# Designs tried in a protein design chat: VH-VL binders against Sulfopyruvate decarboxylase subunit alpha (comD). Part 1

Scores and structures below are computed, not measured.

Target 1, 169 residues: Sulfopyruvate decarboxylase subunit alpha (comD), of Methanocaldococcus jannaschii (p58415)
Amino acid sequence: MRGSLAIYNALKDSNIDFICSVPCANLKNLLKLIEEDKNIINIPATREEEAFGICAGAYLAGKKTAILMQNSGIGNSINAIASLYKTFQIPTLLIISHRGDLKEQIPAQIPMGRWIEKLLDVCEIPTYKPKTPEEAYKLIKYASSYMYKISYPVALLFDALYWEYDLEK
Below, numbering starts at 1 at the first letter of every chain, in headers, positions and changes, except where a header shows other numbers; antibody chains are not in Kabat numbers.
F, E and O stand for the ipSAE by ESMFold2-Fast, ESMFold2 and OpenDDE, each averaged over both directions (binder to target, target to binder). V2 = 0.75 x the mean of E and O + 0.25 x the DockQ between their complexes.
[cut] stands for letters that were removed.
The coordinates of atoms that the task and the answers printed are left out; those that the model quotes come from them. Centres of patches stay.

## First folded at step 4 (VH-VL)

Design g02 (from g01 with heavy chain N35H R50V; framework fv_cafelkibart)
Fold by ESMFold2-Fast, scan of step 4:
Structure g02 (fold): chain C 169 residues (1-169), chain A 120 residues (1-120), chain B 112 residues (1-112)
Amino acid sequence: as target 1 above (169 residues)
Amino acid sequence: EVQLVESGGGLVQPGGSLKLSCAASGFTFSSYGMHWVRQASGKGLEWVAVIWSDANSYATYYADSVKDRFTISRDDSKNTLYLQMNNLKTEDTAVYYCARDWLGYYFDYWGQGTLVTVSS
Amino acid sequence: DIVMTQSPLSLPVTPGEPASISCRSSQSLLHSNGYNYLYWFLQKPGQSPQLLIYLGSNRASGVPDRFSGSGSGTAFTLKISRVEAEDVGVYYCMQGLETPYTFGQGTKLEIK
């Protein structure tokens, strides 16, 4: 649970108060921490592009937002990123479970796992890849400030090795 | 491998001063909060002080029993934690442990301790 | 300050039998985030303390599954399903909700 706890604590310490999530197995522990927090509005979304729309509205209403998702959801969200986030200069934190890399067991996930960093680069979203819970905490705190300076999303990618910290006894 | 090694303990008279050190290795020291905890012979654990990491602006907090007498500090370039102890009292006699604290774990690794004896 | 109280202070146990230790806090340790900031440590004879349980019920790395933590608010329990000889030592609960952090007085577990 160390991995999820680091992300959760960083979001809290960054004053993130509105989260949209698209459920993924790797995000289960993090979602439990968020769901139990009465000071964070947590809206589950059925599709990733819906999460982008909901968080854009929340930001305009004065909220500090984050989106929890799997990397395949970025492909579904390119239009929302271009037409909404880029056009209207909307900040948000993207907490992305990076599937399709080392240890991936589902072949269909592999192409997006290989393309995700390039796809985020084409969208001009600064992207960071924390390797430890300590890095996750620090990078999320920096990213949460940075996203307001650029008025645009910042992404954090968490790979299969990172999620092993949630499996530690 | 995580290691914390305390040093600087010894015998001192009431009103005296000592500076304890805790040398850290095997982890990214600058990312962790660091604590001092003490234990008098045959007694329980007593929290003394904490210094947080750069992510929390190196904030420091102290137990009321040591406020204004003890100062916690760190040198991230040397991976070393310090405790400056002034105006020592006989009730400060204890084994002093340093412990690392990573977000929610508080004390996941402890040093072996260093003995401070305040006696005439 | 939050006062932590443990019971019993002395716990003689026959090897293979279960054991439980209670910890009570003078105020709720349940944070608005839904977690109890309660921790359990074991200090074996002649050794430094080691973390067993964090945030009420989570086992620290390397801790056997025969150890479990439970409870919420002001009342917490550490359970050992089958005590082994290596479990001898003093067990401490601690609150991390606010500074100063405070420990219980300790429970000495010994083999009878």
Scores: ipSAE 0.006, ipTM 0.503, lowest interface PAE 13.8, mean pLDDT 86

Design v01 (from i02a with heavy chain L101F; framework fv_iscalimab)
Fold by ESMFold2-Fast, scan of step 4:
Structure v01 (fold): chain C 169 residues (1-169), chain A 118 residues (1-118), chain B 112 residues (1-112)
Amino acid sequence: as target 1 above (169 residues)
Amino acid sequence: QVQLVESGGGVVQPGRSLRLSCAASGFTFSSYGMHWVRQAPGKGLEWVAVIWYDGSNKYHADSVKGRFTISRDNSKITLYLQMNSLRTEDTAVYYCARDWFGYYFDYWGQGTLVTVSS
Amino acid sequence: DIVMTQSPLSLTVTPGEPASISCRSSQSLLHSNGYNYLDWYLQKPGQSPQVLISLGSNRASGVPDRFSGSGSGTDFTLKISRVEAEDVGVYYCMQGLETPYTFGPGTKVDIR
């Protein structure tokens, strides 16, 4: 679980203490590490827009927040990002896992993650795409500082190749 | 442990039909697209067909279009290739391969030999 | 269809020496998302193909760092910094940008 371990260690070393999660298969190892950490409050959410609301409240109560989510739910969160996060200047880390609905795209021609990157750009959320566990650790630590400087979310996008690092020998 | 095991190959006369199977294990089969790739004796790799994770969409190489049909049964955890109107140039080892979310083929079966001869 | 070509088609290397294989596509494999949809596969004698490099330069899990991929658009290179006995086999590039997926003709790597 080298991929999940790098993310978990970076979140911990960045003093993230409140996480709202929308679970998916790729996040399972990471969620297990977080669940076992008594210093982190972990709230499961059914939908991504719900997670944005919960983390906004937690931030205003003094927490350092991250949202673990699937790529499929960001479109339904645009209004929450614009009306809540941008208006009230709320930082959070977005840890986003790619999968997507293959029926919406031609798999042979269109990469699974292309739409999520464009949606994040429309929302004006700085986005980084770590390719390795080492990059994940460094970029999460950077992003966790940067989000406070901009008072807005910063996203880290983990594609299918990254989650291969969780397939340990 | 991810495993893909092909079966159904054999010797068949031109014009006949044959159905190949690929039994999957060690992963959630219904979450992955699947491919068929073939290799004629002493030659290179040739992509044959792909099917989406839910069976809703399929694509076939022009050389087999109208003769071969890829299908899957997620309840049986099995991928199929129905091969009709077989030609001598269809003689090859047929591999099934798992699609890693549109990026590459991460696991391959051992292959099954199809020989089309008169 | 996108046509893939490789050069050389055959290469004999002294053990420990480097090897370089070129792959060219008839049209750009660079997608608007910034990825080059070019993969490298190795087929060892008597074995099924296995992935080495995906998306131009991403080394697959378990693949030694002596393998590297580079290039963009239509011109790609696979480099082996120090060829070992277990690296013998046929190397194929493949485009995954659009259907039909197409493989290069393969480059056979042998050792003296």
Scores: ipSAE 0.005, ipTM 0.487, lowest interface PAE 15.4, mean pLDDT 84

Design v02 (from i02a with heavy chain L101M; framework fv_iscalimab)
Fold by ESMFold2-Fast, scan of step 4:
Structure v02 (fold): chain C 169 residues (1-169), chain A 118 residues (1-118), chain B 112 residues (1-112)
Amino acid sequence: as target 1 above (169 residues)
Amino acid sequence: QVQLVESGGGVVQPGRSLRLSCAASGFTFSSYGMHWVRQAPGKGLEWVAVIWYDGSNKYHADSVKGRFTISRDNSKITLYLQMNSLRTEDTAVYYCARDWMGYYFDYWGQGTLVTVSS
Amino acid sequence: DIVMTQSPLSLTVTPGEPASISCRSSQSLLHSNGYNYLDWYLQKPGQSPQVLISLGSNRASGVPDRFSGSGSGTDFTLKISRVEAEDVGVYYCMQGLETPYTFGPGTKVDIR
């Protein structure tokens, strides 16, 4: 679980204290680590759009937030990103499991995998793609402060090759 | 992998205009802020301007404010510096540099020389 | 504007000996997020500047461990434990806390 552990340690060391998550298979190990941490409020959401609303409220209440999700959830969240996050300048960290890219076995996931970077670009969300656990830790640490400088979300995309690090540890 | 290539430098007379370009490659240009930094011959580094990743915010050094304008075209993956009302004191090598999440400048171009001479 | 100063402005070092460069800022570079927005750049002769140290003490990728940065607030130090011939150049500190971003005057390091 080296992949998940690096992300968890970075979130913890960045003082992220409120996480809203939409579960998926690749995030399972990370969610276990977060659920066991009594210093982090973890709210499961049924839809990614709801997660954006919940985290916006948490931010206004003084929390440092992150959203854990699959890339397909961005499609359902574009209006919340535009009307809430961009309009009111709300920071959050997006930890996105990138499906529909390399090694995707489910045909229905492929279009969103091809479009996700362009959709994030249209939303004006700066996006980074960590390739190793060491890079993930470093990028999350920097991104957690950068989101406050720009007062807007920052996205980290984790592809299928990244999640292979969870099989090593 | 990451490359920044400046162009547009040359010899110009005082009072004229010049436009510098910086072509980026090897990274997602639209996710990074960009800077212009200059260096007069035999002198130190002087910061000139910054533009945020989405083009929404720009800042210029007081020495160039009102004369120089930083801009970017994310679809063309190119950074620009429009230089108007050039002065002999603007003579310098101009570098573009990538902004690493507002912390530091992690990659620099090779520079392009601008000589303002009568 | 934040004023940056460096000392010494020039030094000549025998290969294998240590070198130390001081950087001072006219106001604290410590942000409320806990980071010191002080960076060190090296410009080798005829080359573009390159980052060595960011945020006071974080060594950039590919930078040898003989380079280290320390300090907080207004006083910062760059140390080279054993200077190599390839380390010749001008070293600049820079504050990234607020615009306008400002560089120190530079310290020229040469080998005897």
Scores: ipSAE 0.700, ipTM 0.882, lowest interface PAE 1.3, mean pLDDT 91

Design v03 (from i02a with heavy chain L101I; framework fv_iscalimab)
Fold by ESMFold2-Fast, scan of step 4:
Structure v03 (fold): chain C 169 residues (1-169), chain A 118 residues (1-118), chain B 112 residues (1-112)
Amino acid sequence: as target 1 above (169 residues)
Amino acid sequence: QVQLVESGGGVVQPGRSLRLSCAASGFTFSSYGMHWVRQAPGKGLEWVAVIWYDGSNKYHADSVKGRFTISRDNSKITLYLQMNSLRTEDTAVYYCARDWIGYYFDYWGQGTLVTVSS
Amino acid sequence: DIVMTQSPLSLTVTPGEPASISCRSSQSLLHSNGYNYLDWYLQKPGQSPQVLISLGSNRASGVPDRFSGSGSGTDFTLKISRVEAEDVGVYYCMQGLETPYTFGPGTKVDIR
């Protein structure tokens, strides 16, 4: 659980108080920690573009937001990022489980895994890739303030090797 | 691993121009702001300029404002400093430095020496 | 512009003894986000600067725990609990709160 604990602790210590999530297997432990925290509003969404809409509304209502999702959900969300987030300069923290990297065994996930960093770059979303729980905690803490400086989303990509830290006791 | 390599320094006469380059590798260049910092021989560090990750915002120290321009080419993974109307006071080692998510300079290049003499 | 000052400007330390460097800013470096935008850099002889401490007290990766940063607002301290030969160089504080970013004049640390 060290991987999910580091992310959870960083979100909590950054005063993130509103989270929308689209569940996936790698986010299971993190979502459980968030769901048990009564100081964080946690809204499950059925689709990633829905989560972007909900978090935009929460931000306008004074909340400090994050979206938990799989990288394939960025494809569904390009229009929301352009027409809503870029147009209105909305900050949010993107916690993205990166499927389709070198360790991917599901063929349908491979193209998006190869494109995700380029798609985030096209969206002008600064993107960072923590490799350890210690790095994740540090990056999330700083990214949580940086998103307000740039008034735009910041993304953190967590690959298959990162989630192996959750398999440790 | 992160590397920043400066080039373009040299000896020039006052009033001339130089363009410095900083070639980056080992990280997603387009996700990081970049700085130029200089150091005159035997003196301390002086911040020169910053450019945001997407190139949208640029700021220059008053001592170089109007003469120096910071720019970047994210497709070429390169940072630039265009130096016009050079003065003897601009003689320094010029470092490029990576802006770690708006907070501090986590990596620095080796520097390139610019000597402005008549 | 925010003016940064350091004290002392030079010190010579016996190996294994502690050292302390003070940094002061002309205005508070505490942002509304809760961070003090004060960093410490070390420049070893003939080398490029390297980060030691960020945001007042956060040690950079690979920096030994004998280095610590403290302070808030306008008064900051860098402490080395046991100075080693490898610690020789010039130490700079820097404010990253607003442009123009400004460095202190540097403190030269030598070993006796």
Scores: ipSAE 0.606, ipTM 0.850, lowest interface PAE 1.7, mean pLDDT 90

Design v04 (from i02a with heavy chain L101Y; framework fv_iscalimab)
Fold by ESMFold2-Fast, scan of step 4:
Structure v04 (fold): chain C 169 residues (1-169), chain A 118 residues (1-118), chain B 112 residues (1-112)
Amino acid sequence: as target 1 above (169 residues)
Amino acid sequence: QVQLVESGGGVVQPGRSLRLSCAASGFTFSSYGMHWVRQAPGKGLEWVAVIWYDGSNKYHADSVKGRFTISRDNSKITLYLQMNSLRTEDTAVYYCARDWYGYYFDYWGQGTLVTVSS
Amino acid sequence: DIVMTQSPLSLTVTPGEPASISCRSSQSLLHSNGYNYLDWYLQKPGQSPQVLISLGSNRASGVPDRFSGSGSGTDFTLKISRVEAEDVGVYYCMQGLETPYTFGPGTKVDIR
C-alpha cells in the first residue's frame, strides 16, 4: 500500500478535511484509508461534475477539500470548473487516477493520457505527475499550499505504474 | 491472490476448432484487459490477442486474424479464445495474461497445450 | 510491425558472476509521454513467464535488486549483478508500444 499510504499521509498532513470521491479500482486502497479516518469527511459522488459542486460548497463552509477521480471525468466537468471554480476563485486538490489503454498505433493517434493534460492546461489548472510515493508526498504538500496562493485547483495525475506501489503487502 | 487457470487444450486435427478458457480469481476481472500469448515447443513467446476490460476493443496477431477470436464474459469471470481452421503451426502452449492498465503483463496462467497434428 | 532482437541468444554463467543481455527494437519505443514501452520477462524451466522489469527500468514487485534494466529508444539492457542458480531460464524483452505486441527471440541463461 505504499502508493495510497503516501497520498493519504500527504492529504492528512496538508489538513485536507473534506473529500469527495468518484470511485475506481486504483483508488480502492486510498479510499479505505480515508474511510477509517474520523477527521476526514468523505462523500461519494456518482459523477465528477457533482463532486466539483459538492467541494465548492464545502470550501465556502470553511473546509479544505480534495476530489478523488479518474481522468475520464474531467471533460464533463469543464463547465463547473469555469462557472464555479474560476469565477469564484475556489481552491481544491485534484487527485486523478490515470487509466491508460495505450496499446495501439501510438504514432498515428493521440492517447487519452495526452488529452487529459491538454484539457487541464486549457482550464489553466497546474498539473503534476508524481512517479514515486516519495514524490507524491512532496508534490501533494506543495500543491496544497500552491492552490491557496492561486485560489484555484491544482491537479496531480497518478498513472498505472504509480499504483503498482500498492501491490506491496 | 491472483490466479489465472487455462483449460480447453488437447490434440486436434488440422482444420478443426477448439475453444480455450481462462478462469480468473483473486481480482476484479472486469477492471483489467486480458491477453493470449503462445509458445510453440522449444520456441519463443508469440503474442496472439488482447481484449479491453469492457470488451470494447479487440486486436489479433496477423498470423491468427480471421481464424481466432478473443472474447470475455465478465459475469462468469472467464476469458476465451475461439480457434477455428487450426493449422499445425498453431501447436503451442497457450497462456492467458493480465494487462496492467495498458503497460505490461503482470500475471500469467500456467498454460494449456494445444497440439494440431495430422 | 516492430521487430525485437536480443544478444546473446545463449550464455552460461559461473555462479556469482554478472550477466548482461541486450535488446534492440526496429523503431523507437520512447513515447512522447516519456516512457519506454519495453518490458523484460523471465521464464524459468517448466514454468510460466513472469515480469521482471517494466517500462525500461521499473523493477517488478518481489524482484531482487540484483536485476536492473536500462536504455532508451531502440537499445535496452538487462543486467544481473550476481547470477544465482534460481536465475536460470529464458529472458525475453517485449515491446508494448503498439499492436501487434512483439517479443524478442529470448536469451537462455544457464549455470556452469
Scores: ipSAE 0.006, ipTM 0.494, lowest interface PAE 14.8, mean pLDDT 84

Design v05 (from i02a with heavy chain W100F L101W; framework fv_iscalimab)
Fold by ESMFold2-Fast, scan of step 4:
Structure v05 (fold): chain C 169 residues (1-169), chain A 118 residues (1-118), chain B 112 residues (1-112)
Amino acid sequence: as target 1 above (169 residues)
Amino acid sequence: QVQLVESGGGVVQPGRSLRLSCAASGFTFSSYGMHWVRQAPGKGLEWVAVIWYDGSNKYHADSVKGRFTISRDNSKITLYLQMNSLRTEDTAVYYCARDFWGYYFDYWGQGTLVTVSS
Amino acid sequence: DIVMTQSPLSLTVTPGEPASISCRSSQSLLHSNGYNYLDWYLQKPGQSPQVLISLGSNRASGVPDRFSGSGSGTDFTLKISRVEAEDVGVYYCMQGLETPYTFGPGTKVDIR
């Protein structure tokens, strides 16, 4: 659980207090930690584009927001990113489970896994891929402040190798 | 492995122009702001210019404002410094440096020497 | 513009001895986000600058633990607990709080 614990601790220490999540297998441990934290509002969403709308509203209400999702959800969110986030200068932290790369078992996930960094690039969202729990903690702390400087989302991608840290003691 | 490689330096006469390039590799170039920093022979470091990750904001030091223009091409993964109306005082090694999300300069190139002399 | 000053400008140290370099800013470098936007860079002879310490006290990856940064607001210190031969070079502090970014004049560290 070390991987999820590092992300959770960084979100908490960054004063993230509103999270919208679209569940996926790799995020299960992280979502359990967040669900059990009374200081964080956790709203499950059916689709990633809905999470963007909900978090935009929460930000306008004074919340410090993050969205937990898998990379395939970015495709359906391009319009919300452009018409809402870029147009109105809305910060949020994107915690993205990167499917379709190394060790992917589901063939349908492979194309989006290859395109995700290019799609985030087209959206002009600064993106990084933490490799260790220590790096994840540090980068989430930095990203949570940076998103306010640029008034726009910052994305962190967590690949299959990262989630192997959740299998450790 | 993050690498930044500057090029385009050389010897030029005062009043002429020169364009510097910085080729990046080993990271998502479009996710980071970039800086130019120079160092005159035997002197200290002087910040020259910054460009945000998406190219939307640019800032230049007063000593070069109106003469130098920082730019980037994210599709070519390259940072540029267009240097016009060069002065002997612009003689320096020019470094490009990566801006880690507004916090610090985490990687620097090897530098390219610009000599402005008559 | 924020003016950065360093003291001393030159320092000769016997190997194994500690060294201390001071950096002062004309304005507070403490941001509302809680970070001090002060960094330390080392330039070894014939080489490019490299980051040593970021945000006042955060040691960069690969930097030995004999290096430490401290301070807040306008007064900052870089300490080397035991100077080694590979530590020879010029040390610069820099403020990243606002444009124009400004460097200190540098402190040249040499060994006897």
Scores: ipSAE 0.450, ipTM 0.803, lowest interface PAE 3.2, mean pLDDT 89

Design v06 (from i02a with heavy chain W100Y; framework fv_iscalimab)
Fold by ESMFold2-Fast, scan of step 4:
Structure v06 (fold): chain C 169 residues (1-169), chain A 118 residues (1-118), chain B 112 residues (1-112)
Amino acid sequence: as target 1 above (169 residues)
Amino acid sequence: QVQLVESGGGVVQPGRSLRLSCAASGFTFSSYGMHWVRQAPGKGLEWVAVIWYDGSNKYHADSVKGRFTISRDNSKITLYLQMNSLRTEDTAVYYCARDYLGYYFDYWGQGTLVTVSS
Amino acid sequence: DIVMTQSPLSLTVTPGEPASISCRSSQSLLHSNGYNYLDWYLQKPGQSPQVLISLGSNRASGVPDRFSGSGSGTDFTLKISRVEAEDVGVYYCMQGLETPYTFGPGTKVDIR
């Protein structure tokens, strides 16, 4: 679980204290680490748009937030990003499992995997793609401060090759 | 591979204009802020301008304020520096540089020489 | 504007010996986020600048461990534990805390 452990440690070391999550298979190890951490509020959400709403409220209450999700959930969240996040200048960290890219075996995931970077670009969300646990740790640490400089979300995309680090002992 | 390639430099007379371009490749251009930095012959580095990832904020050094304008076209993956009312002291190699999440300049182009002489 | 100064402005080092360059800022570069916004860049002869050290002490990818950065607030040091021929060039410190970003005057390092 080196992949998930690096992300978890970076979130913890960045003082992220409120997380909304929409579960998916690639995020299971990361979610377990977060669920076992008594210093992080973890709210599971049914839909990604709900997670954006909850984290906006948490930010206004003084929390430092992150959203854990699969890339397909961005489609449901465009209006929340525009009407809440862009309009009111709300920071959050987006930890996105990138499905429908390299090694994707489920045909229904392929279109969104191809469009996700363009959709984030339309939303004007700066997006980064860490390839190793070391890069993920560094990038999350810096992104967690950068989101406050720009007062807006920052996205990190984790592809199928990244999640192979979770298979390492 | 991250690459930044400057172009548009040359010899120009005082008072005229030039537009420099910086073509980026190997990364998501629209996710990074960009800088222009110059170096006069035999001199040190001087920061010129910055533009945020989405083009929403721009800042220029006092020495060029009102004469130079930084801009970008994310669809063309290109950074620009419009240089008006050029002076002999603007003679320098102009570098574009990538802004790493607001912290430091992690990649630099090869530079393009601008010579302002009469 | 934040003024950056370096000392020495020039030094010649015997190969294998250590070198040290000082950088001072006119005001603290320590941000409330805990980072010192002080970077070191190297420009080798005929080449573009390249980052060596970011945020006071973080070595950039590919930079040998003989290079180290230290300091906080207004006083910073770049150390090379054993200078090699490939280390010849001009070393610049830079503050990235606020616009306008400012570079030190540079320190020229030569091998004798």
Scores: ipSAE 0.737, ipTM 0.883, lowest interface PAE 1.1, mean pLDDT 91

Design v07 (from i02a with heavy chain W100F; framework fv_iscalimab)
Fold by ESMFold2-Fast, scan of step 4:
Structure v07 (fold): chain C 169 residues (1-169), chain A 118 residues (1-118), chain B 112 residues (1-112)
Amino acid sequence: as target 1 above (169 residues)
Amino acid sequence: QVQLVESGGGVVQPGRSLRLSCAASGFTFSSYGMHWVRQAPGKGLEWVAVIWYDGSNKYHADSVKGRFTISRDNSKITLYLQMNSLRTEDTAVYYCARDFLGYYFDYWGQGTLVTVSS
Amino acid sequence: DIVMTQSPLSLTVTPGEPASISCRSSQSLLHSNGYNYLDWYLQKPGQSPQVLISLGSNRASGVPDRFSGSGSGTDFTLKISRVEAEDVGVYYCMQGLETPYTFGPGTKVDIR
């Protein structure tokens, strides 16, 4: 679980204290670490669009927020990103599991795997792709501060190769 | 690997205009802010301008404000510096540099020389 | 504008000996996020500048451990524990806290 542990430690060390999540298989180890942390409020959401609304409210209440989601959830969230996040300049950290490789058995997620970087670019969300646990820790720490400088979300995409670090013991 | 390649430098007369380009490769250009930094012959480094990742915010040093304009084209993966009303004191090597998430300049180009003389 | 000052402006070091460069800012570079927005850059002769140390003390990738940065607020130090021939160049501190970003005047390091 080295991959998930690096992300968890970076979120904790960045003082992220409010997380909304839409669970997916690749996020299971990370979600377990977050659930065991009493200092982080974790709210499961039914849809990614709901997570954006909840985190916006939490930010306005003084929380430092992150959203854990799969890439297909961006499609459902375009309106919330435009009408809420861009319009009102709301920061949040997006931890996105990049699904859609050939091991994934959900056909509808494959096109979104190909489009996700272009969709984030259209939304004007700066996006980074950590390839190792060490890089993930570094980028999350810096991104958590940068999102406040730009007053807007910052996204980190974690591909299938990254999640193989969770198989290491 | 990250690469930044400046071009467009040359010899120009005072009062003329010149446009510098910085071609980027090896990273997602649209996710990074960019800077221009110059160095007069035998002198130190002087920051010139910054542009945010999406082009929404720009800042220029007082010495060039109103004459120089930083811009970018994310679809062409290129940074620009439009230099108008050039003065002899603008003579310098111009570097483009990548802004690492608002913290520091992590990669620099090789520079392009601009000589303003009569 | 934040004014950056360096001392010495020039030093010649015998190979294997230590070197120390000081940098001072006209106002605190410590942000409320806990980071000191001070960086050190090295420009070797005929080359572009390269980052050595970021955020006061964080060594950049590929930079040897003989380089270290320290300090907080307005007073910062770059130390080279054992200077080598490849370390020749001009060292600049820079503040990244606010625009306009400003560099120190530079310290030229030569080998005897």
Scores: ipSAE 0.727, ipTM 0.879, lowest interface PAE 1.2, mean pLDDT 90

